Miniprotein binders against o13629. Designs and how they scored, part 3

Target 1, 363 residues: o13629
Amino acid sequence: MLEAVTNPKSSLATFSKQLNGLLQAKVVVCKSVNPYFNLALENYLYENSTAKHCLLLYTNSPSVIIGRNQNPWVEANVKLCRDNFVNIIRRKSGGGTVFHDFGNLNYSVLMNREEFSHTENASIMIQALRNLGVHARLNQRHDIVLAQSQRKISGSAYKISRNRCYHHGTMLLNSDLEGVREYLRSPSTGILSKGVSSTRSPVSNTKLLKAEFIKQVISCFLLHKSHSTTTKPLSKPRASSKRLYDIEPKSVITLEQNDLLGVPSILKAVNELQSWEWTFGQTPSFKQHLESTELSVSMDISVVHGRLEKVIFSTPNATLEHELSSIPWTGLCYESGFANTFLISGIHSKEAISILKWISDSI

## First folded at step 12 (miniprotein)

Design b03
Fold by ESMFold2, fold request of step 13:
Structure b03 (fold): chain B 363 residues (1-363), chain A 119 residues (1-119)
Amino acid sequence: as target 1 above (363 residues)
Amino acid sequence: SYEEIVRKLEEAIREAKESGDPEELARALLELAFALQRMGDFDEAVRMLQDAIQTARDIGDKEMQAVALAALGLAYERLGDLQRAMDYLEQAIRVAEQTNDERLIELIKYLLEWVKKEQ
């Protein structure tokens, strides 16, 4: 956090009041569509919120969000995302890869670890859906599915560590379901990865209006948390849950990205999430094997922290094998086109050029 | 390691500037840019390539100018700016066509088509 130098006490007092309000909020609705900011905000609230329970709601611009221990080159078409300005972001929680766009709502419930329940937050979402006429159930994978079609409308993941945890997920309202197919279909072959693999399910949109769903989720969340200590349910559900939202307006805040420009830990988290070292460099070590029968060559690659560690070629032509091994492969970023600069940066045999082109076409 | 290569090339650039040796300056800038691209430092590579292109032009080395332009196109592809990537690769082809290096021309044309894959 940087302080103003001309009148720091006045600026500090105002900023501290705003920040304390955020950290005490029971519900935060964030208007930013910047996925790096939204994930940084989630982590900030996870680490610093003083509320017993905090609900964060947000929407991201088109983004592929991979789990903490996933391999992005297995889970996504990285070049296609780059070519189409679709973000690829590693989140801090485990689980599988999802696609976010303007047609879904993201929810995150932050709580103390001892209060974690796989089903509690799902029941809040299911009640909000029911209040809007959408009949949904939790399946055995803990996905929320439409009762009639059994198609998935919400998936979730968890981060559980030390004193706090969060349970976060997506609710499909009017998402571009075709985008899921293309951006999440990796063209890579031959990767031997220890990363967590995603399991894809058929999906559907609820077709609910986002503003109406937000109101119902907030109402159901606030009602549920006010009654969580009772051993008996209310005998009769209320017809409208908007009354609870209206009664507790100070515990619900709407946030813009500019409201938090001065929070250093958020800035650091945004910078980390934007870094290549986080999204790609934190990939669990993996290997890749590629073969060309036409060129009579195979290539074995080991990748550590997203960079080539070792490259071994096998070919009957020993002169060619030596030539290829003389290329300084170690330390290159693993990515589509990593061999391209070698095509124009040295003198290579016709056979080596053919193999370099093959590598560029294969990865 | 590439980090060691970068340090040696940065010193070579300083020495070439101090001694006024534009041939060595252009060579060292281009090699530094390749190392930076291979390490994933594309923004810095772009800056080095702009200097390498100008230096190669000043000394009349069309082969080096074409290689530096092609490398610049590849750096912009990695930055996600496909329009600039194609523009610089097309410039690289035009400069390379003024040389006798038919192999370089073919390779830059291959890279242009590679960048254009899937639009």
Scores: ipSAE 0.718, ipTM 0.919, lowest interface PAE 1.0, mean pLDDT 86
Fold by ESMFold2, fold request of step 13:
Structure b03 (fold): chain B 363 residues (1-363), chain A 119 residues (1-119)
Amino acid sequence: as target 1 above (363 residues)
Amino acid sequence: SYEEIVRKLEEAIREAKESGDPEELARALLELAFALQRMGDFDEAVRMLQDAIQTARDIGDKEMQAVALAALGLAYERLGDLQRAMDYLEQAIRVAEQTNDERLIELIKYLLEWVKKEQ
């Protein structure tokens, strides 16, 4: 750790050669479990890799990963995640919310746009599964499911631009499928969101060992890409397996987070992904309606870029309505507990305090 | 806007320091910290609250000290430091009990339970 930044023997030429090797790699296996680094690395390879196809493999520590256009307050219990050190991260691809933990493997195939294929990468994953005794197929929704039970074991999403794309997904190996349930169960009510909603499917673990699955995916990926570049059969026996092993180390890179501490664009991407403005501020605008018959009040909220834009209270008590409306709601970050500081600032009627508590308990 | 509120409060803090008015200084620091928390600037809010707590102690204002401690607890909850959040809210309760302000004590106890709440 810090060896790249504290080693005076390192030269610019040595670092540039290592980085150039990474950008030419056909397979990158990242040992970091930091989801911000791993997603930043994916985007870095997406933008800069010179390989025709690059396979990135990684695992994240427990994290809720929401799609580019999703609303985290609809898809997750944000306070529960914060209280239990579960990250909430907006990814750059579309699609629905997933949970990552140490029991799954994430895969990403980065390629030029003209090489994009809906089914090619799925076939590689299915072959790797088959080689390990797991019978799976691609369903009509482009999920990989177990052939017998039809339960989902891998979902995927895409990011496509003019020149580059990636196809990435999660393979369920030994994930805590039941223990994650409460993190994905939003307590919020009354939200009217234009964001993409998740569609949940029954899921299952493959129960494969991660190391064995990684080896098989790499083998199937490299064989598949070699097959696509030749029209003649690969039936000739090789005199030695030395060439295959020699090529594999140079085509396959194992990466640790410390290896890339000096890459400014990765650091910038990590900082962006960690920012509130990205995960929460990039939420599509939404509205929320909350009502309490017990307190005879309703509250209408509009939220833009994760901040309250307008708040309207309705109650028969005009004095109370005026009191609540005088609170400076506009510009406040939308988040569980956003009303809490008002409980201890200023002088409020007992009725207003009751409503502030209700807001804190409702969001 | 909160940006305008922050500018005015920073000006008030400078003026209070120049005039030697610690009561106004403590009030302005606390109000600035609330504005920063509401904008989502929790690290800066923590710094302002530490100053507000010390100034409130210096002038003997137990109510303001309790409010500033409670606000500090809320800021740490937003930063994900649940243990510090609870510790500062407990400190706030102990200070508030010296004031005999029953409403303030009840509100800070509510906030402590809210911070502890799961789902």
Scores: ipSAE 0.712, ipTM 0.918, lowest interface PAE 1.0, mean pLDDT 85

## First folded at step 14 (miniprotein)

Design c04
Fold by OpenDDE base, look of step 15:
Structure c04 (fold): chain B 363 residues (1-363), chain A 119 residues (1-119)
Amino acid sequence: as target 1 above (363 residues)
Amino acid sequence: SYEETVRKLEEAIREAKESGDPEELARALLYLAFALQRMGDFDEAVRMLQDAIQTARDIGDKEMQAVALAALGLAYERLGDLQRAMDYLEQAIRVAEQTNDERLIELIKYLLEWVKKEQ
């Protein structure tokens, strides 16, 4: 800190050199558990990495990560996540909803589009597991499963652009598999979504130590990617056990969150990922039908960009139907408890308050 | 649109500041906060509600102060800070009790009970 004040040019040159080192790194291990930072870092490396292949490894704090085209209110218990400080994040890749915690390792392989392979990256992970005595295989859904139990230990997703792609996935080490079920179980009923639905599969932990698994993944990745560059048929397989020691120390970078807080594109990406408009506003259009037999009311909701487009009430009480329909629903964010905002500012009948409560409890 | 409503309320806030009308300022801040909450901008809503609470306190409008405190409680509930949500709702009740508006007191008590059930 003190030296940065005395010579701003030397600090900028040092920072630029470190950043260039990051962009050329074959392996990046992030120590941050901030899911917004880690996903922002993944996007930053996707856009800016000059490495032919870059492996990013990170762990997130408790977080529900939804696919680019998923509905959070279908894929998760949004209320329960909020109440328990579980982050809900929309990733920029496709695929299904996953839960991340301290017992999960995330991996991302960033590469040129031409080198995109689901099976190649999965084979590296399977080899790393094998080296630690865990027998796994790739299934037909491109999930990594335990060979014996067929339980899912790794899910994957990808993003492909014109020039670059990434293939990322989870690895269950010692995750809370019971808590995962609660956060991934939506209480919402009557939703007709255009979003991509997640396929649920039985999961298991590998029970591996994170540090050991990281070492094996890095080793397997570097070995695998070193062979792909030697397209020249060099004749005799000299069993030169290229000792793990010839890993150029500059090929593996360890990062902390503070190392990149000064990068404007990272901050912008963090802010985007934290925004309601990205997380919920990017939700595919859906409809919901709700009914209460006790209150003798039904409602039909149309939701576009996570906002109410249309709300229709049906009740035998025409006065109550008019009262409920007089509320300016259009443009309101679809969220649990949104109806409570009207309890303070409106003149509502007791019947209307009861229905607003029911709505708040149902969505 | 809510975006147009926000723009109109921002203009009303400017005009109220220029005219020196603190009552209209407090009202415009409160309505802006409600619009921002409805748009999912809870962080900005918190800022506007804090300003509304202070303005309402400065003019002695206990009703508006209670409403703004309750709305601030709900904004913190949306942000996941249930402890602050309850604390502000409890403050809102204490202020509302000074208005003798039984309905306002009942509504804020209902909101507090609702937040407590989420805990």
Scores: ipSAE 0.022, ipTM 0.361, lowest interface PAE 4.9, mean pLDDT 82
Fold by ESMFold2, look of step 15:
Structure c04 (fold): chain B 363 residues (1-363), chain A 119 residues (1-119)
Amino acid sequence: as target 1 above (363 residues)
Amino acid sequence: SYEETVRKLEEAIREAKESGDPEELARALLYLAFALQRMGDFDEAVRMLQDAIQTARDIGDKEMQAVALAALGLAYERLGDLQRAMDYLEQAIRVAEQTNDERLIELIKYLLEWVKKEQ
């Protein structure tokens, strides 16, 4: 094992200074496309930023992002995502499922709880859009929609704690809206879920260049927050050309994932977000009922923390019912194909094999 | 529980290695891999299945070899590596065809088609 030969005190002091600068930044533009890192960074800034308002901007590689209390087997085609290397990630905020790709921009405004506003950040985004020729408005559900078509171009959610909050959302610039539709179409039937269901709307792209939109969002955000934080009464404007360039340049930081490799709480959050136990194991308890009239059987499943808790079969064939109930269902991970290993573990009743195939085809 | 099953099978593996019983070793490795897959520990299951396949080959147990290869294919499907999943299931079929267990052959062929099913 070869460790780098450096001056640890100098390296630590430089890192601490850079980290403190990050925690004071008004705008952070993150260049990473790793959704696990980006969501971990958002939470880190949410908990630790000392700026009165902090804007985080980032883009993720193709990912299905489910809300804190959603059921991924209701909201997505989990097998299709896995087979095509599309991430499925549970975020820490509530709300519905969205798809992220290279064609959208994610924004998050971190602030103290007393400063939370449902509409303030939407107004900033709408102004940035207007400056680029896109006419949008906020609808009744607090989505940003195109003024003429009423199609959604930005949805948002928030996380509020005792002292801090963030309001975050997506802005559709040039996303692959049709090519990814199947990732969000669950093949599951019969699920009775306590989880939050998505309310999906027709969407559209703005067709804006990401770099131009980022510039406008930053400009509008900094100008808006400058006006709201001034303590001097404005009797007469001192400068009719007040612009972003009048603001200290270091308040806008561009960040890469490698810049934060030494922050333990970020690494811990990345590991948690990547875990099966977080994305799937934190699913609210649910039940599923499946029936086959052809096979004269029904199956009732209770799922807790993403694992089968109880399985009940109903069939007129008592011998078959006993055989199926003898399979060790409890503790099994709930996923497409979970019954497949039982097919090859020595079960030989033709009727039981038919039921196991049916389960594999149904879940 | 599956945790208790894993503990018992790990002890059985240790004992089979100490006693030099490759038939018991192969069986314990295979059932440990099944338990791990059912718990969702697919990376660990892959490692156990590689050992199970090798041990089954060494003792000439074609049925166990085919089952272990099929289980390995299923583990790769759960990991999202469809190419390896299909390759191992095809290998499992070839090995199973060297047995008289027509039910096993049919089941592995079903699993291959299940993995191939378009989304």
Scores: ipSAE 0.728, ipTM 0.922, lowest interface PAE 1.0, mean pLDDT 86

## First folded at step 15 (miniprotein)

Design d01
Fold by OpenDDE base, look of step 19:
Structure d01 (fold): chain B 363 residues (1-363), chain A 119 residues (1-119)
Amino acid sequence: as target 1 above (363 residues)
Amino acid sequence: SYEETVRKLEEAIREAKESGDPEELARALLYLAFALQRMGDYDEAVRMLQDAIQTARDIGDKEMQAVALAALGLAYERLGDLQRAMDYLEQAIRVAEQTNDERLIELIKYLLEWVKKYQ
């Protein structure tokens, strides 16, 4: 019975050493499939990594990832995502909406702002693909496409701050391309959004094994980034004698979710990414017009911060119009939770309930 | 503004109390609770829903009582008290079954299944 006397000081020192190792790592492979954790980790490395270049690799469970300035109700079938437990996540980078699943590899290159290059990071991925017999090229939209079919295999987005940036993207290995189309097809009509709209492109899988592709990406990344460091002339080593065995921090770190549960900033970022306020409340303002000829009703909606600002009904039935207009719409979430439909359905006329159901089916 | 909606509902609650209209009182309390839930003020929403449930019980409005009980269940779900959430949703079903409103019963059953699935 070796009582591992977990000396709390030794655990903190070990954790601090592991964390420092993570922050100095050239490559981080995350084994977690939790998309909130993986995006929180990306943000954490973006803010805290001391490496000149850090490659993060991860895979997410089925998830719709929307751009920072996108409208989830325009970019995705929010209802279908909810019903199928597909997470909708707003990322902190710009660009278009993407679907992630177990057949997709995500990459993020985190670097200093001065090192930012769309072409350089794409070239690493293209070289890794080439080493596995897949011929790809960068297109004018900075997507990686198959050379022959021109089908998109990798989308990318970026974030640039004063001192740091990241360039992240997807690589389609063996993704469910049919499921992607369903989750990314909004049923919503009549939306006039100030949000950034996604451009749809024909996609394909590379059909590569994830483990082999990861190995090639790591190899190509390390080789490419090693050549960029050799051009500075070795200034003479100042003779300070103590060879601290620079245990070169392991250039490649593999992480599990549990390894970072002790990092408060990651937990905070996970909670932010899971919040309604971030996911839906950060939606750019929009208006929507809806009309039902069957129900003889039209409505005009304004939405600010994912909440109803104004709702106007028009119907030939003045009593029904008054009933619908008497509902305190202002401040209600645009997202038709079944809870809203339920709570309203017990108080209103059958006609009003039918209209409320139609609204819930239309948004 | 949202604050203006809350103020109008508070006025409606006052007017309903002054006029002695318990149906309008129950309705206004329920709408205020929904507003408060949307603000993330679940503790105040719970208080308003408790008052709505009592008002609905006093007038014998089983439909309003079932709705308010289900709303209270959802408020507790948001507070992270899943046991109370289920208990109030189950109470809401039992009350709704006395209304013969199949749609109301189905909706509350769906809410209960949803709360059970996210446990």
Scores: ipSAE 0.012, ipTM 0.323, lowest interface PAE 8.2, mean pLDDT 82
Fold by ESMFold2, look of step 19:
Structure d01 (fold): chain B 363 residues (1-363), chain A 119 residues (1-119)
Amino acid sequence: as target 1 above (363 residues)
Amino acid sequence: SYEETVRKLEEAIREAKESGDPEELARALLYLAFALQRMGDYDEAVRMLQDAIQTARDIGDKEMQAVALAALGLAYERLGDLQRAMDYLEQAIRVAEQTNDERLIELIKYLLEWVKKYQ
């Protein structure tokens, strides 16, 4: 934890002090928009923070974030995301798929396991919203919704371990709600997945300014934890200019990615989150059935750890069935276009070529 | 398995280099690249394809050159570099048009349109 790379002798003591301050912070506002770094930082604080409660706030560049046990080919248009530089990232927590962009704020509250509460962090977010004139409530699914329209403005998920947990979520401020639907609309058909599926809800933006919402969330969080540790509230805490002077400013750290370039465990976590093996290879096994009446063929695919395990064709043409089954399908990464290299390798009948094109157009 | 296929093709490449057989060298490099792409090793496939393209060009095998260029385009598509993917597929079409293989030309044109699908 006490490593310094760029100026080892002089920088080591400074870096160690900075890192210790981070691990004691009650609030961390991260300025990076790199989703891999931000999720790695969340996990780093989850594992190493010494604060009783820690609030992490961040925003990501456009990204599809899938839950720990979800199937990305069910939850998203993977090729569209790749083609438009929208990351697909599997997070460490469970739950459903969400989209992050510059118009939302992500929050994560790290706490001791004994402090776990289904509603505590939601109440803090709801108070911050109320202070800014947005009336919201928690619904039965633990989503935060606008009181009148019942449209979702925040969803959340949990991760729990031996001693600590975190509760993290999104707050929709000014996200591109319509333009991003295509990234979350899978083109795939016929998938039978054992993975957790998303329950999609109608969403809305709060239209709050991000800087103002961040200030209110920090104020409400710090006041709530101050009252919780010293006295039961006689009235609900409210942020005000009078109370802001009583907040401990040293407990709030603003951070950017360059501050932590030398932390090996963060670099390792970033590399893991970026890996194909994590995002796609950790997908629960699934099957897919595809049919073409035009070509008189069906295809049954089994996928394990994101790779084709078994492929079975059914067609009245036994010679064609044998030809297609002779293609070495097992071991291919499951992706749009996995059949494309077979189109330009080897000699295939016109019928097999038509079916290879159909596969490429269907997956 | 693809791992066994890779080992055999790596041996074939060494043997073709030792014997000075550029036709077998180009073929082995190309099929090694296909195996690597199918395993998901796209960066390594790109390196093999660059060698395959140069070897095919040196011996004047325009069909193999076109196939290797098309495979290179597909590898860049998998890596998310759509501009390079389209550029190499367009090059592959131009080289294929210098052959008599009308089916190859049509297949590479199909792949170019497939790559452009979400553009």
Scores: ipSAE 0.768, ipTM 0.935, lowest interface PAE 0.8, mean pLDDT 86

